# VHH binders against Transcriptional regulatory protein CitT (citT), part 7

Target 1, 230 residues: Transcriptional regulatory protein CitT (citT), of Halalkalibacterium halodurans (q9rc52)
Amino acid sequence: MTKLYKVLIIEDDFRVAQIQEQMVNDHPYFHVISTCRTGGEALDYLSEKAAALDLILLDVYIPDVKGLELLWAIREKFRDVDIMMVTAAKEVDTVQEALRGGIIDYLLKPVQKEVLHQRLDAYVQKRELFGERRQVSQEELDQLRQVQVRVQVGETPLPKGIDRLTLEKVVNALEEAETQGLTAMEGARLIGASRSTVRRYFEYLIHTKKAKAEVNYGDVGRPERRYFLC

## First folded at step 6 (VHH; framework vhh_gocatamig_d2)

Design s71 (from i6 with D105E)
Fold by ESMFold2-Fast, scan of step 6:
Structure s71 (fold): chain B 230 residues (1-230), chain A 119 residues (1-119)
Amino acid sequence: as target 1 above (230 residues)
Amino acid sequence: EVQLVESGGGLVQPGGSLTLSCAASGFTFSSYALAWYRQAPGKKRELVAGITSGGSTIYMDSVKGRFTISRDNAKNSVYLQMNSLRAEDTAVYYCAKFGPYERLEFDYWGQGTLVTVSS
């Protein structure tokens, strides 16, 4: 089962941090729970809330400390939180050395939504497929490899099980239904897919805050869920 | 179409408190970041506090611990609670809407509300 991954952004420029927060929150499986501008703020936050965090986006250049120095401080004290670094192209050599120290990935500035989402998709698949309790099948390894190849080619990333063409059809059907909305069965009939498939796409749109649902109660054993855009 | 209307400014003595409000219209309020800036006479406009769509906050060092930014998505409003006010806080305070994530600029500014701290 998919969970919501909790993210901390450490970035000294408020505008850049806000853009990164919006890009992260646009992903269905991630939510930014805080943004820190300084290393001091970040360490204070982590001392109280590190157990609730999954991932840190860490800028290399922070006003009160050098980004790499902050990386090592976080790793020493808060080992269970994954770190992805955000760096300018000229600092790539430094970040590549930090990868040997255990950061999971890095992004080049300016951060592009497509690239960030590709990295986040790969992160979700790794957490779900290579988690401590999970045996990995050959088919699951092939799926992860396909995501990695797609990331390298530069395709627009979408989470596993969500296809762009099918998503467009689902969104178009909801747009045409407008205030009336659609049940999963009605959506399935309109786009020629299974009810379970359309329900998965509807739930994805709810998770990304692009849609909402209303439930009709009263039918014994059959509550009806109806979906609407925004 | 997009409008930001500030209120709550006024004259207050040092050590006093004020709450500024910004009423927003013309956009999907819950999806955007909002910020408070201030400008004293003859000085540059500076960021005082910001709040993102997800609720993350940022403050300038000189107001941290004294000011609190918050938002009410049901009322399309953002607030700045100002405590322990100092003469140096005297300025016109502006509400600003941060633009779409593809742009590095604020789309709109309010008209401003004057805060005067004097004994």
Scores: ipSAE 0.000, ipTM 0.191, lowest interface PAE 19.0, mean pLDDT 75

Design s72 (from i6 with D105G)
Fold by ESMFold2-Fast, scan of step 6:
Structure s72 (fold): chain B 230 residues (1-230), chain A 119 residues (1-119)
Amino acid sequence: as target 1 above (230 residues)
Amino acid sequence: EVQLVESGGGLVQPGGSLTLSCAASGFTFSSYALAWYRQAPGKKRELVAGITSGGSTIYMDSVKGRFTISRDNAKNSVYLQMNSLRAEDTAVYYCAKFGPYERLGFDYWGQGTLVTVSS
């Protein structure tokens, strides 16, 4: 009884697009079929493939278009494709205006997987509700409206106690260790920080689902926790 | 230790073809996006082509239709097939790895391979 929804990502930053693609593809009901980095590329793609698409993830900042012009161009020509916008926190007011024009929702950068999946779950619910042409109750409409006005809290400011440069060193050390992983002591020695500091950064990466830990119970004494990138 | 090693650069005539290879080690290759950048004399380094872990590709407008990026996860390699080469394609070409923390600037670069397009 499950449908696979087809997604197009429009995002000029290749790295950001790759992260978004992985997050979307990790949802059981969604699959990214293409990515485009410019408005011209997106409009060309849609001219041939719009009928195969269900949802577009659209960045507000696309280099060959100004502001919401790409949104309005897509809406003029391709009405049956749903659009969810991806924006920086400072652009939320602009995106809220776009909601009046028929986008289904928006996400704040940096995109968090849990929030994206919540929006995708709401999208499935909306498609089932309207796709079956059943009468929609006021309660169901209110729930869908709540999803549209919910704002993702981005990681753009790092939490107090987490420094960007130190986090970069910690992640680089974990990447280089790969399958071996690192204990907090080993990480501390590699980057020249205290064990407690490195442990705090490792736990932050676990909290953000960028790392995982395994406990070694084989040795006599306190179990050692070893950290790995996901 | 993350390593990216480019090869395949050289001197070619305009209209010729060249294949660049990037051999990767020290990370789970299939889980990361890879890209080719180039830097011509006196110019900034620019993205030429990229390929995600899922296989989606991106190209710079001036190489679209002429260049093809591909990956072989079994060989831990990414390739750039360059056709219909022009004098303006002359540059040092770099292989780059992007991880789940690209927003924090965690990029790794190879040493580069020189491509010269000249008669």
Scores: ipSAE 0.000, ipTM 0.182, lowest interface PAE 16.5, mean pLDDT 75

Design s73 (from i6 with D105S)
Fold by ESMFold2-Fast, scan of step 6:
Structure s73 (fold): chain B 230 residues (1-230), chain A 119 residues (1-119)
Amino acid sequence: as target 1 above (230 residues)
Amino acid sequence: EVQLVESGGGLVQPGGSLTLSCAASGFTFSSYALAWYRQAPGKKRELVAGITSGGSTIYMDSVKGRFTISRDNAKNSVYLQMNSLRAEDTAVYYCAKFGPYERLSFDYWGQGTLVTVSS
């Protein structure tokens, strides 16, 4: 039998909650069972229904609680329910600190359906792999860790001048170059962009700790930089 | 251009066997992990088996002891030997390439091959 994951939305804006509910319910393996607008309402609901619940979408700003206090209250009392935070960009540092405390992930406002569905897909993969207690390879553990990190990076707002489709082309080119890496000129030729554009994307990947650069001293007269994925 | 082409599917009776093949091109095959996924009608796509560049393998619990994944780097191919097939194994089987950024970049999937287990 296919498992149907039960979701609780905690969001004080009714219209935002409705949009999130529709996006979740559009996923074939997830169903929203309730929506709460306050921390008090959420804690009361969980006292009755936590056993039936798999995942909470929790807004960072809820009017009757301060900061992450609702997150910590839920974690203290209802350990078996996974939490995914929904946050504005300005609060990302706070949410990243909370990740060390065992929450599964976060989404940036405004929530995009494609991004939400990617997170839900990753959640299903993780639950099936670890829930079955089957033999897990080192590569599978590394891939699950990398998927979570990639999804987090993918949800981070892109800076001016960085386009998602172009970024994917750049990442694909670096991925296929493997251990050889690419110079900015080689990347420019491969994706049909200027050297300046490709260098900007390479530097963005370095800034986000997804790539590295090495100086090649093989040519005494002109050292070149090569870029590699981490 | 990454391409993955599956073959070997078909109709078999319960308890029968099939070998699925996946021919890969457009990347340095020996450097990447490959996997077999399957999707039954009305269900999600699930990981069946995987093999690393070094040859380490992983299997879904329900296929352990029945299925064997292997690779041939000289032929740029990955295989799934399926024994003791059950009705619940009926699905479209997909070959997939793994990479550190496959979820950020385009998915590298084949078109799939149908396996039907029925008497």
Scores: ipSAE 0.000, ipTM 0.122, lowest interface PAE 18.2, mean pLDDT 73

Design s74 (from i6 with F106Y)
Fold by ESMFold2-Fast, scan of step 6:
Structure s74 (fold): chain B 230 residues (1-230), chain A 119 residues (1-119)
Amino acid sequence: as target 1 above (230 residues)
Amino acid sequence: EVQLVESGGGLVQPGGSLTLSCAASGFTFSSYALAWYRQAPGKKRELVAGITSGGSTIYMDSVKGRFTISRDNAKNSVYLQMNSLRAEDTAVYYCAKFGPYERLDYDYWGQGTLVTVSS
């Protein structure tokens, strides 16, 4: 059921485009069919080849366009082609604005092969789901996109006792607790796991510099750790 | 270990043609992009043309329609066919291979071949 997905790269730096092409082509289900340096080149290419194209990797900054104009032009004229943005950290706010509209996903520069392949794997799953349903709601697409963005937590291979889905639940619980933080017991109640399991995940996040702990000397001389995202 | 050897440069009159060749060794040629850069005295090195492992090409605006980049994977060679040469094309031309795909700051360069366009 899985087909070969055809990719267009729009990136003005030839070196960056070549690296991205190599990373995409290393995925068994994806193949780059062309690269364009400018918005004009991209629009010309799409006017003739959009029907054969599945996915665009689009740099946020392209020399002949302003802001997200190329993104909106492609979305307006070539609705059947999906777009994944490639952005520098300084441009994240701009991309988040576009993402809130439920249109795209994004990658941070410099693109890491493992992160790209993870996003491409999720894209295949989305396409297979879409193929089973004629009408996929915007809410369903947003949920799939939101889960994929949050999975950035797992850039490194996980140790033997840490499950990626459980790790995501633990991170979400800490995120929602904000300035209040969570004890291992509170975390356990929220995600339906044991205190020892949640503590293991909290300690893993501390080890990876994604969380911190503050010691509360409890009401009766019993030191208690409260965990917070960094 | 990686070696790039350019040839084909020389003196040519305006409107003339030259073909530059780059012989590569020390890496799996078919798996990498290659490019031609040029540098005139006192100026920055600039990308003239590039060709990906898949055959996609890129050209700087001032050479589009005049220059053609090609590759021959069986011969481990990349070529730059230059037509309608202008005085502004005078430069040392370098063949370049990008480093490992994880590193943008690693490039391999040949020694260069001088192209002089003058009457």
Scores: ipSAE 0.000, ipTM 0.291, lowest interface PAE 14.2, mean pLDDT 76

Design s75 (from i6 with F106M)
Fold by ESMFold2-Fast, scan of step 6:
Structure s75 (fold): chain B 230 residues (1-230), chain A 119 residues (1-119)
Amino acid sequence: as target 1 above (230 residues)
Amino acid sequence: EVQLVESGGGLVQPGGSLTLSCAASGFTFSSYALAWYRQAPGKKRELVAGITSGGSTIYMDSVKGRFTISRDNAKNSVYLQMNSLRAEDTAVYYCAKFGPYERLDMDYWGQGTLVTVSS
């Protein structure tokens, strides 16, 4: 039936914690039951409430401890709680150490709601696969391992509304346009999609640092964005 | 569209108490965190207390144990109960709603309510 997964947020920035809490609570299967600012508060909370928790969102930068030190402390004492780390760092060594510590996923700040919800959906799938003593195939285990490897090498599941095949078509169109670039309307004509759809893909490529945009002023004096591959 | 209206400020003796209220409108109140800030003349604005949608609270070190933040979702209101007031608590107190994470510079503010602690 409907299982409500209980989440603890460990984050010292009140604004960031509030936004993460709101994003988690917007998911129908998840609810934040507490937020801790420090490693000391988190360890004290876990000593009393770990059995009620399913998932921790753990920031790497916590004032009284390094996030990875807190990860090791939690893993030593509270092995049944799953951990998803949230950090601004895009460092291979940090990701590798965290994965070795047994985290289920790694999120980069700023956290996008769509990305978080995709990770939470994957978490539900994982819990259902193992929680009911279901037989797990080698292929399913390999799939779960591949997700962790993708996180380690910086590959993130695509946001909802961004399709891999369409993204490849958009990238190819930008590559062919070279120094001329493309407007959303021009891209829409080339790949056979709506202007709003192509604009969404172009903006995603800017967010991931694979494209850039410049504002041009046409004959009518209205600004338009022209997109270029980096 | 977001509106925050503070009330409850006034003149109070050292050691006294005041309760500040903030009436909110223009957003889904129960879904967002609210905070109290203060600004004394010639000083920077500082975060006094905050409360999340789930009820988790945060306090400035100098007010811990003396101030209590609370919310009433049915009344779209947030409160700051201030006990054992000191001269250093004299300031204009502002109710605030945090802006989106991408725009941390875009907090929403009320007009403020003056609290003066003096004999």
Scores: ipSAE 0.000, ipTM 0.282, lowest interface PAE 14.1, mean pLDDT 76

Design s76 (from i6 with F106L)
Fold by ESMFold2-Fast, scan of step 6:
Structure s76 (fold): chain B 230 residues (1-230), chain A 119 residues (1-119)
Amino acid sequence: as target 1 above (230 residues)
Amino acid sequence: EVQLVESGGGLVQPGGSLTLSCAASGFTFSSYALAWYRQAPGKKRELVAGITSGGSTIYMDSVKGRFTISRDNAKNSVYLQMNSLRAEDTAVYYCAKFGPYERLDLDYWGQGTLVTVSS
């Protein structure tokens, strides 16, 4: 069955809240069921609807509450709802310290859709793992924390035309080829992409100094450009 | 071009009720937030209630519990149900459309509908 996670947004700027709502609703597994502007509104909403909620997006600066007081009030009264905080860069140290205190993650303002979706994807993985299993191994916890840390720091944006998943496939193909390397045609066949696409990824890896290329003139026929990992 | 047409204003006794309607055209209605603003004599326009594309709502403190904003995407309409009206609610009420979600500025206004609350 398709599972849909219910989100509450607590954000005092109505327009910022709408941007966040649109970004959340663009994710296939998440739906915003309400938005609250103040801590008072949020606590009133939670007193009636907390059982229907999975996740709260909570702004650090809410007008009627000082500092992390709203976070602590929610943790005291509504233990089963997960909280992800949204903060400006200058408050990150405070939020990171709060991670041990009950939040599962945080986002930096201005919120980027791609970063939010990565955090939401990690959340789905956590819910599926912990929701279906009564016991979680240390290895499984370590794997989840590795994904969490990656999402927390964010990913460096890749240039236009370079896709992360395709780049990983290209790197893996080059690793398997070891010292023998790959031509663009061989890479295309292995990855299921066009020769021009694979060549673009190979050249990107050369530009970032992760790969090198050599031309083989000693072979019978046409000279081949062959790519190797550094 | 975008058009917003308000209706439903009028004279009402204190404690009475009115429903305002805003009929929209010229854009993909379901994709945008809309709001009701009001302007009392001698005052600036203020946000009364807003509703996002996803249905989340916001209200001015003085109208919470008395006013309800709603939308009907099939009819390209947004509504403001006003209950327990007070003399202080007397104003011209405007329907407004927010811009694309990347900007979220108000880009269009209706002509307004007058609401007068008096004995």
Scores: ipSAE 0.000, ipTM 0.221, lowest interface PAE 14.4, mean pLDDT 76

Design s78 (from i6 with S56D R103E)
Fold by ESMFold2-Fast, scan of step 6:
Structure s78 (fold): chain B 230 residues (1-230), chain A 119 residues (1-119)
Amino acid sequence: as target 1 above (230 residues)
Amino acid sequence: EVQLVESGGGLVQPGGSLTLSCAASGFTFSSYALAWYRQAPGKKRELVAGITSGGDTIYMDSVKGRFTISRDNAKNSVYLQMNSLRAEDTAVYYCAKFGPYEELDFDYWGQGTLVTVSS
């Protein structure tokens, strides 16, 4: 028996929020019921709808709130709603401190659908385990802690799809185009790989703090992500 | 097949009003966010307004208070009510739905509808 978990997204960038919403809604057990751009909107929403919510995806950067103040306000007032933080790699140390304050997990920007779905699957397992109020064994607790440790330290961070030679080619292409950056399609053409392959390598470089990305609207009017070496 | 069809564009005088409509098909409309973008000659395409599945809205600063985005899930439609129109609002307006991030090539855009604000 599976229930539908209801999600609130708090994210100031509309396109990023829309992408996250679609990723969440693509999971069979989750549905986004609202998206808030500001801390004020989020607190107002929660005052009316917190009982209907299971999970909040909370961006660390919210324009009307400083740092973790919104997290602390939500945790103090709405204890039954779980929070998963969405953060830039440079802020991970701050987020790790927030885990002691009661967030359930965190995701690195840019959010990858496969990573999000893995975290949502782990969340379902935790809810089923604790929701039944069953006797939790030490082995089960250790496994839950180990899942979080893998997330935090990256015990198995990368699929076998990352090849050293291909990674060198991708880094060299980005270095050559550093001031202009590269889209995944441009990178694919330069190194002779598929767009999806190059995007996977670009996202790996972002995860390891070697690259950054910006979402820009091109001359043709289509949104695109450009990648740059740090 | 995902389709977005815009209508309601036209020639209007400064200070006038216009309502754009976007009829959607090929996906579960109530579960997704939709947006209106515009592109003026020689300029990049820019976000004008967006609406989430839950009804939350976002607006570009220059249109806030003048434009209102809304949706009708029963009709699979999203609307942009434009009031107090200015010459600088002249553009082709596009309705948009985005695919998964990994599938940006499958982002869904309408054909666009031309709005001309001129005396």
Scores: ipSAE 0.000, ipTM 0.173, lowest interface PAE 15.8, mean pLDDT 74

Design s8 (from i6 with S53T)
Fold by ESMFold2-Fast, scan of step 6:
Structure s8 (fold): chain B 230 residues (1-230), chain A 119 residues (1-119)
Amino acid sequence: as target 1 above (230 residues)
Amino acid sequence: EVQLVESGGGLVQPGGSLTLSCAASGFTFSSYALAWYRQAPGKKRELVAGITTGGSTIYMDSVKGRFTISRDNAKNSVYLQMNSLRAEDTAVYYCAKFGPYERLDFDYWGQGTLVTVSS
């Protein structure tokens, strides 16, 4: 499963662009498919070829459009292409704004081949981590829209008479019992509570679909209920 | 129905260890990269560790050497082994299936599990 990542260079200095192209092409998994000197050229190219691109190397300052303005224009229309910025200065505001704009990384000029290759290696790792699926299907989006957004409001309230710590102990005891299950008396001995208390917690877990019960007819003549975690 | 269910959080002393587990269902587990994220009070949600389908891993700088992510495709589970825990590791930890870079809001998320590191 070898992938060749396709790169677009946007850089107004012809010499700098040539050097960057050679450095990128020296990496076994990357190839420059085009270079653009202006924002207009870049947007025209992307309108026709964005689907074939994986990564853009974008200079901060392009003559017809400031680099950050071009970043915002690309993000608005071509969300599936990753951007790595190339900048001459560690300007905090420029770097922070670019990061907020969703760039994948940045490089300082003059670009060193070893540093570029380290960033490209990191990019390959990120692409592998996120997988080849950059497109979410309409069906997947519809499924996600049906899931409620979780708010930091606190846990679902427990009913009166059910204590969180005791509930955790009861659940742990059932987990430990696995397929054998527990009677209310066995559970009471394990957690140090009364039989009636443990039975109340077991019935709560049944009510919430977290446990089930089976009736066994023992030798002593009284039916015995055993509780099992679902 | 995609489900991710975290467990294993709790209160632990600085220098202690804790293992988080995430049980997944409703998708072909072996075909997706998975991650652990965390969110501390007043902070943005951040990527802690990730694991690819092939088993390659990535970690945030502050947890490298201390945390280990692993997966068990037979059990549809991903784990985060946390060693040498520090107060700064206190957060709600979330299990996630990765989506594309620009559409992280379309990742499937679990409910989270609280980890508190204090004496």
Scores: ipSAE 0.000, ipTM 0.102, lowest interface PAE 17.2, mean pLDDT 74

Design s9 (from i6 with S53K)
Fold by ESMFold2-Fast, scan of step 6:
Structure s9 (fold): chain B 230 residues (1-230), chain A 119 residues (1-119)
Amino acid sequence: as target 1 above (230 residues)
Amino acid sequence: EVQLVESGGGLVQPGGSLTLSCAASGFTFSSYALAWYRQAPGKKRELVAGITKGGSTIYMDSVKGRFTISRDNAKNSVYLQMNSLRAEDTAVYYCAKFGPYERLDFDYWGQGTLVTVSS
């Protein structure tokens, strides 16, 4: 069965929105039903038409509100609509953090038709795979959705000096430490790396907003920096 | 050290059954979602089944009703029970870990286990 997916575009640049609309409409399974230039327009539209929508293409930068904040407003009220972010390369890290907030994918500006169509094809496959018998919580659906998106969408390349396997070990060590956190030395002992190496990975996680650090000036009188997952 | 080790693959006749196992170590198993993927020659790697830390499951359409994913947190293992196997199920099957940091866990795969369905 072919299904026609209904798309809303939220993009403040009229010309960019027209180009995106044409690219979406050129796909056989998708049709743009409206375009909005501001967050206010989008929320008003969704209040009337959210039930008819499948997918939103949402620009990260909207003049009346940050695109990411608009994402959270939409998630709070309109949980059944999927969101794909459109972002400049410099904002990719922020958008990838938003994957935890329930977006299904993202696109880099300028949007290329072939790339958009590949993501739309992946979206169709993802929708077909979520035909489950049992009703599950929104949290569980978001987790399954994130698993699917990671297969269809590649990850941002890690910076030089950050190895994926080592980063996973560092994240796992922090996860197991829970509320206690880890010092760089404790982390180094757990994963078998140097203190300076582990510190570099901890600082990378802080940079990407995955971790935080606190300094304890407590009983010993020597500062001790501890790292925790956010 | 984080490790995923798949086992249970082999040659089976159409209509037969196999149980795949994935033994995990080096992380808090109960905190992560696990999934089975497969890759046939000349095809893209595809999600076969997934299970969240809470036990909710997802399956690709072609295996629904035939495959069952399960987990045993006490044994740090995830399983894929495959029934009514078809020639099109022939592939290398991979176990993957998905955690709270999706960008970091995506590519942690086991070495895979080969399933061949033929007479």
Scores: ipSAE 0.000, ipTM 0.189, lowest interface PAE 16.5, mean pLDDT 74

Design s95 (from i6 with R103K)
Fold by ESMFold2-Fast, scan of step 6:
Structure s95 (fold): chain B 230 residues (1-230), chain A 119 residues (1-119)
Amino acid sequence: as target 1 above (230 residues)
Amino acid sequence: EVQLVESGGGLVQPGGSLTLSCAASGFTFSSYALAWYRQAPGKKRELVAGITSGGSTIYMDSVKGRFTISRDNAKNSVYLQMNSLRAEDTAVYYCAKFGPYEKLDFDYWGQGTLVTVSS
């Protein structure tokens, strides 16, 4: 189905809101119908227009509201509108604790157009699947979750020092090694990078729960850390 | 080189109307947000109205219902239609262009146009 999803942006910085509006409007199925700078303005807008609205992009910090009070006020009064939070890295834990408030996802500032568009694509798939009167199979639900996980893990902005192309090479090397795994030195030889670089990528994959490490106590003299894909 | 040139200011009586124009050059006009700011003597510059590349608008509370911002992408121009003018609207009005948030860029300002609301 083709439907134009209507978006409200709540963001106190006019320039940031304008950039987000451009990114949203560049998506063929989405259109920003308004931008609000304050919680009071947003609640007034929603009182008049919530029925015409599909999705809110909500900044975690809005100056006239304490913490997540605006999120909770919107959820209490306007339950049919979906909310996607836009947050700085330091605020991620707060947003994750607030996921019980019914937000559908969150985006990390600065917002990347490609990441936003993938989240919007997942949103369209969700609306098409759950907007129809039918039983949702566990397999269909799992596929939707896999798309969300891929968008979050594969397309999420990478930390400083982690390059996407190099990360793909590291993951491919681990996949080919399978049950044998790789040491940082072995990985370095395979992809043509330094041992310290490959170790950094391996540790990143462990942090994101994509890999694990084991210490070999064989060949007594140098316990060696060996990495495996989960 | 980015240039913004304001025009349309002048002396008007309370209750009167003025249309301000801002002619822009040196950038892809349709891709950027434009805004009108004003500054009265001894006060800070304040946002009066803004318009995004997509046409969404924002207004200061005291001008809502009285002022209308619009843009003409074919003419590289942004306009501020001011109705029911009050003495408190007296200020120098500035046109502004904003750079992308994700890139280090400076706001670009015009020279301003004076609006005086007085009998």
Scores: ipSAE 0.000, ipTM 0.199, lowest interface PAE 15.7, mean pLDDT 75

